# Designs tried in a protein design chat: VHH binders against Metal-independent phosphoserine phosphatase (IPSP). Part 4

Target 1, 238 residues: Metal-independent phosphoserine phosphatase (IPSP), of Arabidopsis thaliana (Mouse-ear cress) (f4ki56)
Amino acid sequence: MGHEWIDAEREFKWSEDVKVESEVTEIVLVRHGETTWNAAGRIQGQIESDLNEVGLKQAVAIAERLGKEERPVAVYSSDLKRAKDTALMIAKTCFCPEVIEVPDLKERHVGSLQGLYWKEGAEKEPEAYSAFFSSQNDLEIPGGGESFDQLADRSMDALEQIAKKHKGERVIVVTHGGVLRAIYLRITQASSAGKLLNASVNVVHLRDQKWIIDSWSDVSHLSSVGFLQRGFDGDAKP

## First folded at step 17 (VHH)

Design z1 (from u5 with T106S)
Fold by OpenDDE, fold request of step 18:
Parts: C-alpha cells; structure tokens; sequence
Structure z1 (fold): chain B 238 residues (1-238), chain A 126 residues (1-126)
C-alpha cells in the first residue's frame, strides 16, 4: 500500500511586487489669451475684458497644441470671460463636452488698482500700488483687494480639489497670471515665478502628495502668432 | 456619507447677532475649503463667505466687517458669526464644501453645490 507522497508543490506565487507606479496627476495650467487690456497695459484684476484678435489666435494655438497631446479628461476654467473663452476653444479641440467653472481660479482682486493703467497706478493709487508689490503676504490691497495669502490659499485649494477628483489623470485648467504666480511660489517656495505670458502652458504634476513643476511659461506654440514680451510679473515694478 | 448640517438660525432684531454652525461629516473636513451661502426669498443663492485650508477668508462686500467665518477642524465644524444684522440678511443659510459650475455646450450654466442639509433660516425683523 504505497503511500503516494502528494508532493504539494506549493506554487509559491511570487507576489509580483506590483510596483504600484505612483499615479501621477497632470494639471496643465494655461494662462488665458491676450486681452485688449493686456495689450494696453491696463490692470484687469477681476474686471471683465475680452480677448483681442491676438488673444483669439493664441487660444486657437493653445487648443491645437493640446489637441495633439494626450486627451484631457476635463477642462476647468476661471469664471472670468477671458479664461472661459480660452477654455472653450481648448475643450472643443480636445473633445471635452463641457467646461467646469471654478470661481476660486479667478484673477486676484486688486482693489482700487482695477481699471487703472500700470503706468499710472503708483500715482493714482499709491497705497494700493504699494500693497500689490508688498512683501507682506497678508496685506490686503485697499479697495476690496486680496492679499497674496488669500489668493494663494484659494488657488492652491482649487488646484488640490481638482487633482483629488482626477487622480492619475490629465486635466486642463485655464486661469490667470496672478493665480499661476501664486501656485508657482507655493509649490517651489522660490522668490519669483518669472514672467507669465498670455497663452502660456504650464505643467504641474502631483505625485505622492507632492507638487512638481514639470514645465513653466512655455509659449513654443505661439511662434506664428506672437505674444507680449512684458507678460505678467508681479514681482517687478513696471 | 457626506453630510453638512447647518444650525443656529432664528429670529433676531435689526442690529442683533447670530452665530451659525455647520457640522461636517463623511469627509476629511480639514482638507477642504468651506463656504457659506445664503438665499433670500425670490433671489438666487449667493456666496457670502469662504474659508480656505490655510486659514484665509473672503467675504462679499455686503457682509464685510459684520460677518466672520471660522472653522474648528478638531470638531469638523464651520461657523459664521453674524453681527449688526440687517433686514436684507434674511434668508436661508447653507454651507458647502465645493463651489463649481458646469458650462455645457448648450450655453447653460448649472451650479453644482455640495451641501447636505436643509439650511438654517435667519430672519431679521423688527
């Protein structure tokens, strides 16, 4: 009666260390196209302004660029018209059925500076002008404006909320120079974000709860359209 | 399940004060900006105050200097201290954790608010 030793070959299923490839969330941050006010050197803040002819062409150029890249799962935008119009062009080209408006992506409220020209701001509204360029981050701009901290907090919260909803995905966010600057400075802790040009493409990644700047102030898609060289520089007095 | 429960409403005379509370559950409260909205009779809902994770706050002009939004993350509660109340402050007050609007290809804007309560009624009357 031969005891058949059932050699239970324990198939040691080597648990393939599924290298959980850390899911990277990609947020493509876009500054809206050039407006009539941008071209004129007029301070917009949260005042509505329209894309000018160049801005419309820039929006198309952005859309064409992004349309050749990985399809985003969503397009977000500030609720300001100049951003929405840019976003709508992008959404159409990228086959996104809707644009999601996020009010917290709105441009910085700059108080009594709104509507003025940069060249006249220091003279007409010296206190507000000083506050805008102040290193004091909690200083509100006179006339109902926001401090840098207020801007940065709401911008980062909006960014993080979007990222949480789209973990491991690619999304487009159309916003403004002040918001982009704030995001950059919060992420990098640098002293300056550099010049932020209209219609610039800025790519940030979220991996393991850490934000990384992948590319910043990219305007390579505007070679045929052109752009204002001044850009937005909140760190330098005009 | 996400829940937001407003409380603290009531009837108050002009110039009076109320403190509203919003008790949050079902999500990590500290990870979200929070908002107070109000809706007066016959008027669209309006954002009146925001508090962000970093502690910054924003107010609409009509309530600036009179209302104070705050939060206690340890209690998962947001507050709205309302002073110097006016008749125009009368309405149903809601708290929310998200503030997004969807613009569809049809040109219609649909506001999406994440609130999970009946709101709390504030009546300012003499």
Amino acid sequence: as target 1 above (238 residues)
Amino acid sequence: EVQLVESGGGVVQPGGSLRLSCAASGFTFSDYAMYWYRQAAGIERELIASIYRGGSTNYVDSVKGRFTISRDNSENTMYLQMNSLRAEDTGLYYCAKERWRVYDSSGKTVEKFDYWGQGTLVTVSS
Scores: ipSAE 0.864, ipTM 0.928, lowest interface PAE 0.5, mean pLDDT 91
Fold by ESMFold2, fold request of step 18:
Structure z1 (fold): chain B 238 residues (1-238), chain A 126 residues (1-126)
Amino acid sequence: as target 1 above (238 residues)
Amino acid sequence: EVQLVESGGGVVQPGGSLRLSCAASGFTFSDYAMYWYRQAAGIERELIASIYRGGSTNYVDSVKGRFTISRDNSENTMYLQMNSLRAEDTGLYYCAKERWRVYDSSGKTVEKFDYWGQGTLVTVSS
């Protein structure tokens, strides 16, 4: 009967000299490094798949880039191993001894599509495949999957909660393609977020209670390591 | 000071219903997602339902279709309507405003904040 505890008075706050600006909260959103299932074109959702050799090198590259930028006061991740492992590399390089795990930042549950190869989804699970690409935002994916609204609501709540703890500070958040797409679409009200690349840097600012996309899908740090060009592309396929 | 006070537990027969309440204070209730957890004897607390600011809800498979999470922001209160109760629903029920944990390279994970109340006991027995 082990007890887990949280120190309610402990804040993961670093030196104030690493702040970006006093009134702007900067959240650097990172898609985890490449996994074995990414490389295989296989649908993960909430199924675990490890970073592959490329993914580990990508984690090093993003950690090196972020280590040369203004030091973050905290590093956050989803509770999925691929995000946690990427975040640990970043935290080590940025001198953050601990990472904050945020379960609501986990990838979308995609129901009966999980485990399938993308190329076989339409044939083997046509209803789930159609639901995943549907413009009906409240449609849950068959097999226990989440609707877009369920994903987006939990993603935005997590983002807002992090921002509330870090007014005027800079933090790193490692998450997933579906979560990044949902955040982008909710902030911009656009119809498409484009491709979300492994180990990409995606920067949002909160200023005067307004979210601003500062930059999106930046992979400039990956020129030597490389990345999968297809990325996460959750937009409809007409 | 954050306070979460669970109530509404009791002894019910299988197939019965209960409505749990979570009274919240010490924070702006409407700004937060809220969660219900269940703890059966000898195991860790497990998430069973979530409700988000945008109105979306999520449930674990074992309660989906039987339990309904809801909130009243004007009363700073969250609810769990529990229908078609089963023996395996027996346990302590807790509400939470945060699910965050902390980990390092050692791999151990601990809860980041301790806002747990005493919970409310639900016993489902013939």
Scores: ipSAE 0.763, ipTM 0.894, lowest interface PAE 0.8, mean pLDDT 88
Fold by OpenDDE, fold request of step 18:
Structure z1 (fold): chain B 238 residues (1-238), chain A 126 residues (1-126)
Amino acid sequence: as target 1 above (238 residues)
Amino acid sequence: EVQLVESGGGVVQPGGSLRLSCAASGFTFSDYAMYWYRQAAGIERELIASIYRGGSTNYVDSVKGRFTISRDNSENTMYLQMNSLRAEDTGLYYCAKERWRVYDSSGKTVEKFDYWGQGTLVTVSS
């Protein structure tokens, strides 16, 4: 009486790995519009300056572009006036009721270079000028300025905190050239961030604790307004 | 529940030193930048020192060279070493894990902090 062991082939139904599509957080990073100092080639750092006529038009152009895209849940900005004014225009067009100021999104403090013209920096403040362009990331700029590491640490911390609060959402952040450069370099580990133009739109995504650059230094919305070609390039001497 | 508890305040003579502590609980301490604020009588609260996740620090000009901010992530504690104290350093000192402000449609700026403690009082007097 041969007991036929019916090998019940347990059809292991491979549970379809429900690819839990990891929620993507989208941060739209915007450099503020052109200022009178940008146009003049004057070093701003954390000194207050106003948007010029071109800068105001650029802010409108940014707002119009973003207003045609997915509505953001919030608008963040540096507490410097040139960024705030840009952010206010964006917030109004995108129907955001408020702008949230984040001091850690301020432009790099560049010490004794602040207020000088780029063309005269090397002559008038050679030590500070050398420090600014130094490859030594922990070197502070004389006159109370920040090192690149200080700038990058506070910028990334601000970005991470914003992303944590808005997981899976779209957020606008208005900031400055130095901050954008620092964020780009920390995310990509590249040698250069390229030219960062006023009123540029830069999109980064956070997925599964990894930052990705989606688009960078986009100025397609400025075709009718124009922009300064020199931009901000912290890796190249003017 | 997030908790921040400041300690170490007291009365000291000009030129003296104090060390403040901020004990943190209810969140992953190492994942946050931390800040020291102070508020003198009749004056708005001001940021005086910052320490970031990467270890970088920042100070307002009035305390540069005199104050040192540090953190011990293993103990969930932030410190403020204050040397060469002055009368103008008198105030209530707060620690915070967030520092944002809201600019509303009325044009008003309001300081918004995620969490802060009850503060610790520092009095510098002769």
Scores: ipSAE 0.861, ipTM 0.927, lowest interface PAE 0.5, mean pLDDT 91
Fold by ESMFold2, fold request of step 18:
Structure z1 (fold): chain B 238 residues (1-238), chain A 126 residues (1-126)
Amino acid sequence: as target 1 above (238 residues)
Amino acid sequence: EVQLVESGGGVVQPGGSLRLSCAASGFTFSDYAMYWYRQAAGIERELIASIYRGGSTNYVDSVKGRFTISRDNSENTMYLQMNSLRAEDTGLYYCAKERWRVYDSSGKTVEKFDYWGQGTLVTVSS
């Protein structure tokens, strides 16, 4: 799926046909499958919520797609169950008996918003709600929440560390909407990352210390199963 | 060979301060996020503070506002400034450069322990 901002914000990339010039590390970033709280419009952050029936089918669809592609050398996930369960499905189909848990890939802590329905956030927690949508990147969300900078720094450090272990290789990384948004914005320096859809496939490349967005927000494998059109929308006007 | 050496522990009264150091060698220090853990007697190690390459820090609630993590990349050293110490802060303090674990379909998680030092003991008592 070719979102306008993806096409406009992509950096230069190389195909596999030019590998003789330098090696490319390919990281396939996956947003976990749909959870019960996703379907309910309820804010998770770092609160656990299980994959629902749709989410499990989405994990199967992702795993079957990736199982038909070049076999990854490793599968990574955050430490939250929804990401771990999605990653286990992928690992099974790709014959990776172990998954590497990376705590710094967990979803943004969103403070006192966690557990609320999105529709009630502005009323019940106006300061936290305002902080979540603020353009101030160093503003922590009230209730122990993370600023955008805290999230983005840990997300990029995790991504870089994974890439260092896999020069010239392909790996799968299962994570969350907030993390994907942070990675996109840090790589592209764009003003918006668009909506991050459950079970989407998002591909980045590292060549000569330069990150390139190869594709973003791809849900083509979900035509039968479906997906929530809401997605994660961190770019809404406060 | 990767080495992490903690120092600066000691005996201090409640309300006191200590500054811990983590001397790192065997890797490019500035390329890594760094972490402080602590371990009380009979309890597993717990993460207490993180510092990332971009300068951001994170703390667990029990130490936020009292502890400050910092780093000096030119000295390959990370620090933990501990103020307003309490009895529950007593324990062995460890630094780490990775927090990754491995798990499988059984749900069992195994830590990567390659980079633990001996720790430095902090005792808060009167």
Scores: ipSAE 0.743, ipTM 0.883, lowest interface PAE 1.0, mean pLDDT 87
Fold by ESMFold2, fold request of step 18:
Structure z1 (fold): chain B 238 residues (1-238), chain A 126 residues (1-126)
Amino acid sequence: as target 1 above (238 residues)
Amino acid sequence: EVQLVESGGGVVQPGGSLRLSCAASGFTFSDYAMYWYRQAAGIERELIASIYRGGSTNYVDSVKGRFTISRDNSENTMYLQMNSLRAEDTGLYYCAKERWRVYDSSGKTVEKFDYWGQGTLVTVSS
C-alpha cells in the first residue's frame, strides 16, 4: 500500500541565531547529454530517446567537471530517461547515492510536433509549429501540448521548492532545453535565452528570495568530446 | 505534519457534476503546486490536473474541458470542479502537494515520496 514520505531536509536544524547576512543557494542546472534524436534534428518533447555515444561521453565530462568543484549535497533530475541517465553519472562521480526525480522538470510537451523533424514542422503541423514559436504565452500547442506559461510555472515552482529544501547549499539539477529557457526568461524577463546546448552547465543563485543568473551556457568541459552547435533554440524560427 | 483531506465525493448520474475539496494544513499552502490524482479499479493512480503558484493549470486529455482545478490560498483549499461526468470518471480521487521520487544508481525507484490524503470516492452510474 502506501509508502512513507521521507523529507531529505528532515535532518536540518532550526536556526535560532539572527542572520548577519543572507545565505546563497546555488543550483547548477544541466541540460542532459546528446540523444539520438538531438543528433537527427527530431523534436522529442516528452518522447523518450536515449543518450547516444556522444551524449554518454558528455555525461562523463560533466560529472568529472562537477566532481572537481564544490561537492553538491543532492542531485535532482526530470523523470525522462535522458535526464536521469545524465544525473546518475553525475551522482556516481559526486558520491551522491540517490537521485531525486522531479516530474515537473520534464521537457515541454510540444503536442503534435513531437516526433517530427524540425525541418518538417511548419509543413506537417503548421498550427502546432506556429503555436510553439508564438509570443502568446498562454497558447497551448495543439495535440495536448503546453503553453509557455504552463511550462514556466511548473519549472519555476520546481526550482523554488528545490531551493527551499537547500538554503545555503549547492545542488545539481539535470533537465531540458525548454525548461532551461523558461527558467532563464522568468528570472531575467529577457526576450531571448539564446541557444541551450546539450550538456551545458548553467548556474543560478537564490539570495534574499531573488534569483540571479551566475553563468549560462557553459560548455568549457566539452572541448574534447564536442557538442551540437545548434542546441535548443526556442527563440529562433528554423 | 502535512495533512491533506479530500471531500466532496459521492454517487452521481452520468452528465452530472461534483465539486471536490482538498483541505491542507501543516505547510505554507501558497508556496506549493497542488495536484489531483485518481485511481480507477485495477489501475494505478494517474495525475489528472495540476495548479501552479503562477496560476497556470494542466489537465490530462480525458478531463480537459470538463474538469477545472482551482485554489483559494486564503482558505488553504484546492478544488476540483467536475462537470459532464462519465462512467470512466469513477474512482478514488486524491490530492497531493509533491510528486518527487528517489532512485538509486540502477535507475530503479527505491522509495516514493508522494503525499496523499485518504481520497474521496466518486461513483458515476446510471
Scores: ipSAE 0.675, ipTM 0.859, lowest interface PAE 1.3, mean pLDDT 86

Design z1 (from u5 with T106S)
Fold by OpenDDE, look of step 17:
Structure z1 (fold): chain B 238 residues (1-238), chain A 126 residues (1-126)
Amino acid sequence: as target 1 above (238 residues)
Amino acid sequence: EVQLVESGGGVVQPGGSLRLSCAASGFTFSDYAMYWYRQAAGIERELIASIYRGGSTNYVDSVKGRFTISRDNSENTMYLQMNSLRAEDTGLYYCAKERWRVYDSSGKTVEKFDYWGQGTLVTVSS
């Protein structure tokens, strides 16, 4: 009685290619609130300056706005106090237990321009001033400053690493005007990023390895607090 | 597992040169910015050089013009060429993959996201 081993070739029906809908990563980029130096028209760069009264109110306004939106999985910040303080307010309101500091999200080191007023920069530090506004992206600002390429590379690397860690998720990143400008220009390849306002909310999406600007320099949440109209504009001479 | 192995340290006289290497494994080396840190005795570890995916480099002022950071992605290795060495350059040198820090809601540091090797000792002495 020959046991016919019925070789049940289980036809592994390869289930239909579930088109894994490309997960969109959302990065909410926030410029820190207004500082004393912003109000004064003083060049900060990587020098520490505190949020002023308006800046603190702006930080609260940002936090309140974001707290009404989808809960982020994480809050990131540069290591500069003005960004960190803004981020901490956001994190608290969004019920994020911690803020992750990313040094590469720091504002551009602007060399010998740091500490000067914009109105006096060209006179007191003409070479540095010229370098800052130069179209030469690899030109370092005298006095230990960064080139645009240096800023852009580190900013994009930080952004990419954050995105990789949070694929398909929403995260908040608090940073600075120069960094935001660099990111915008690298993503869009535009000639200008426009005015970047303190406490602005900027939303970018990553889908299929492509960055898209969803919204930029949004300050709709500041209607009751106010904001400096000049913003940050690194594309044109003041 | 991420592994970073520093080498090339030693004793050198002031004005001398050394070349440090960092062999990386356990991750896609080319996808990450890399960093050199150093720690002198009794001093907190400090970032001294950065190299990014796009090729840009950054240096702290104290090493600028003397040190050069580079990478070979085909070999998964980062380098630090150190010229015109000074006594103040003495310390343990580390390579790192990440340099993030975690703060609680009060702003207190609670964790570092640093990947470190064992370090390589550089001693600059007459």
Scores: ipSAE 0.845, ipTM 0.923, lowest interface PAE 0.5, mean pLDDT 91

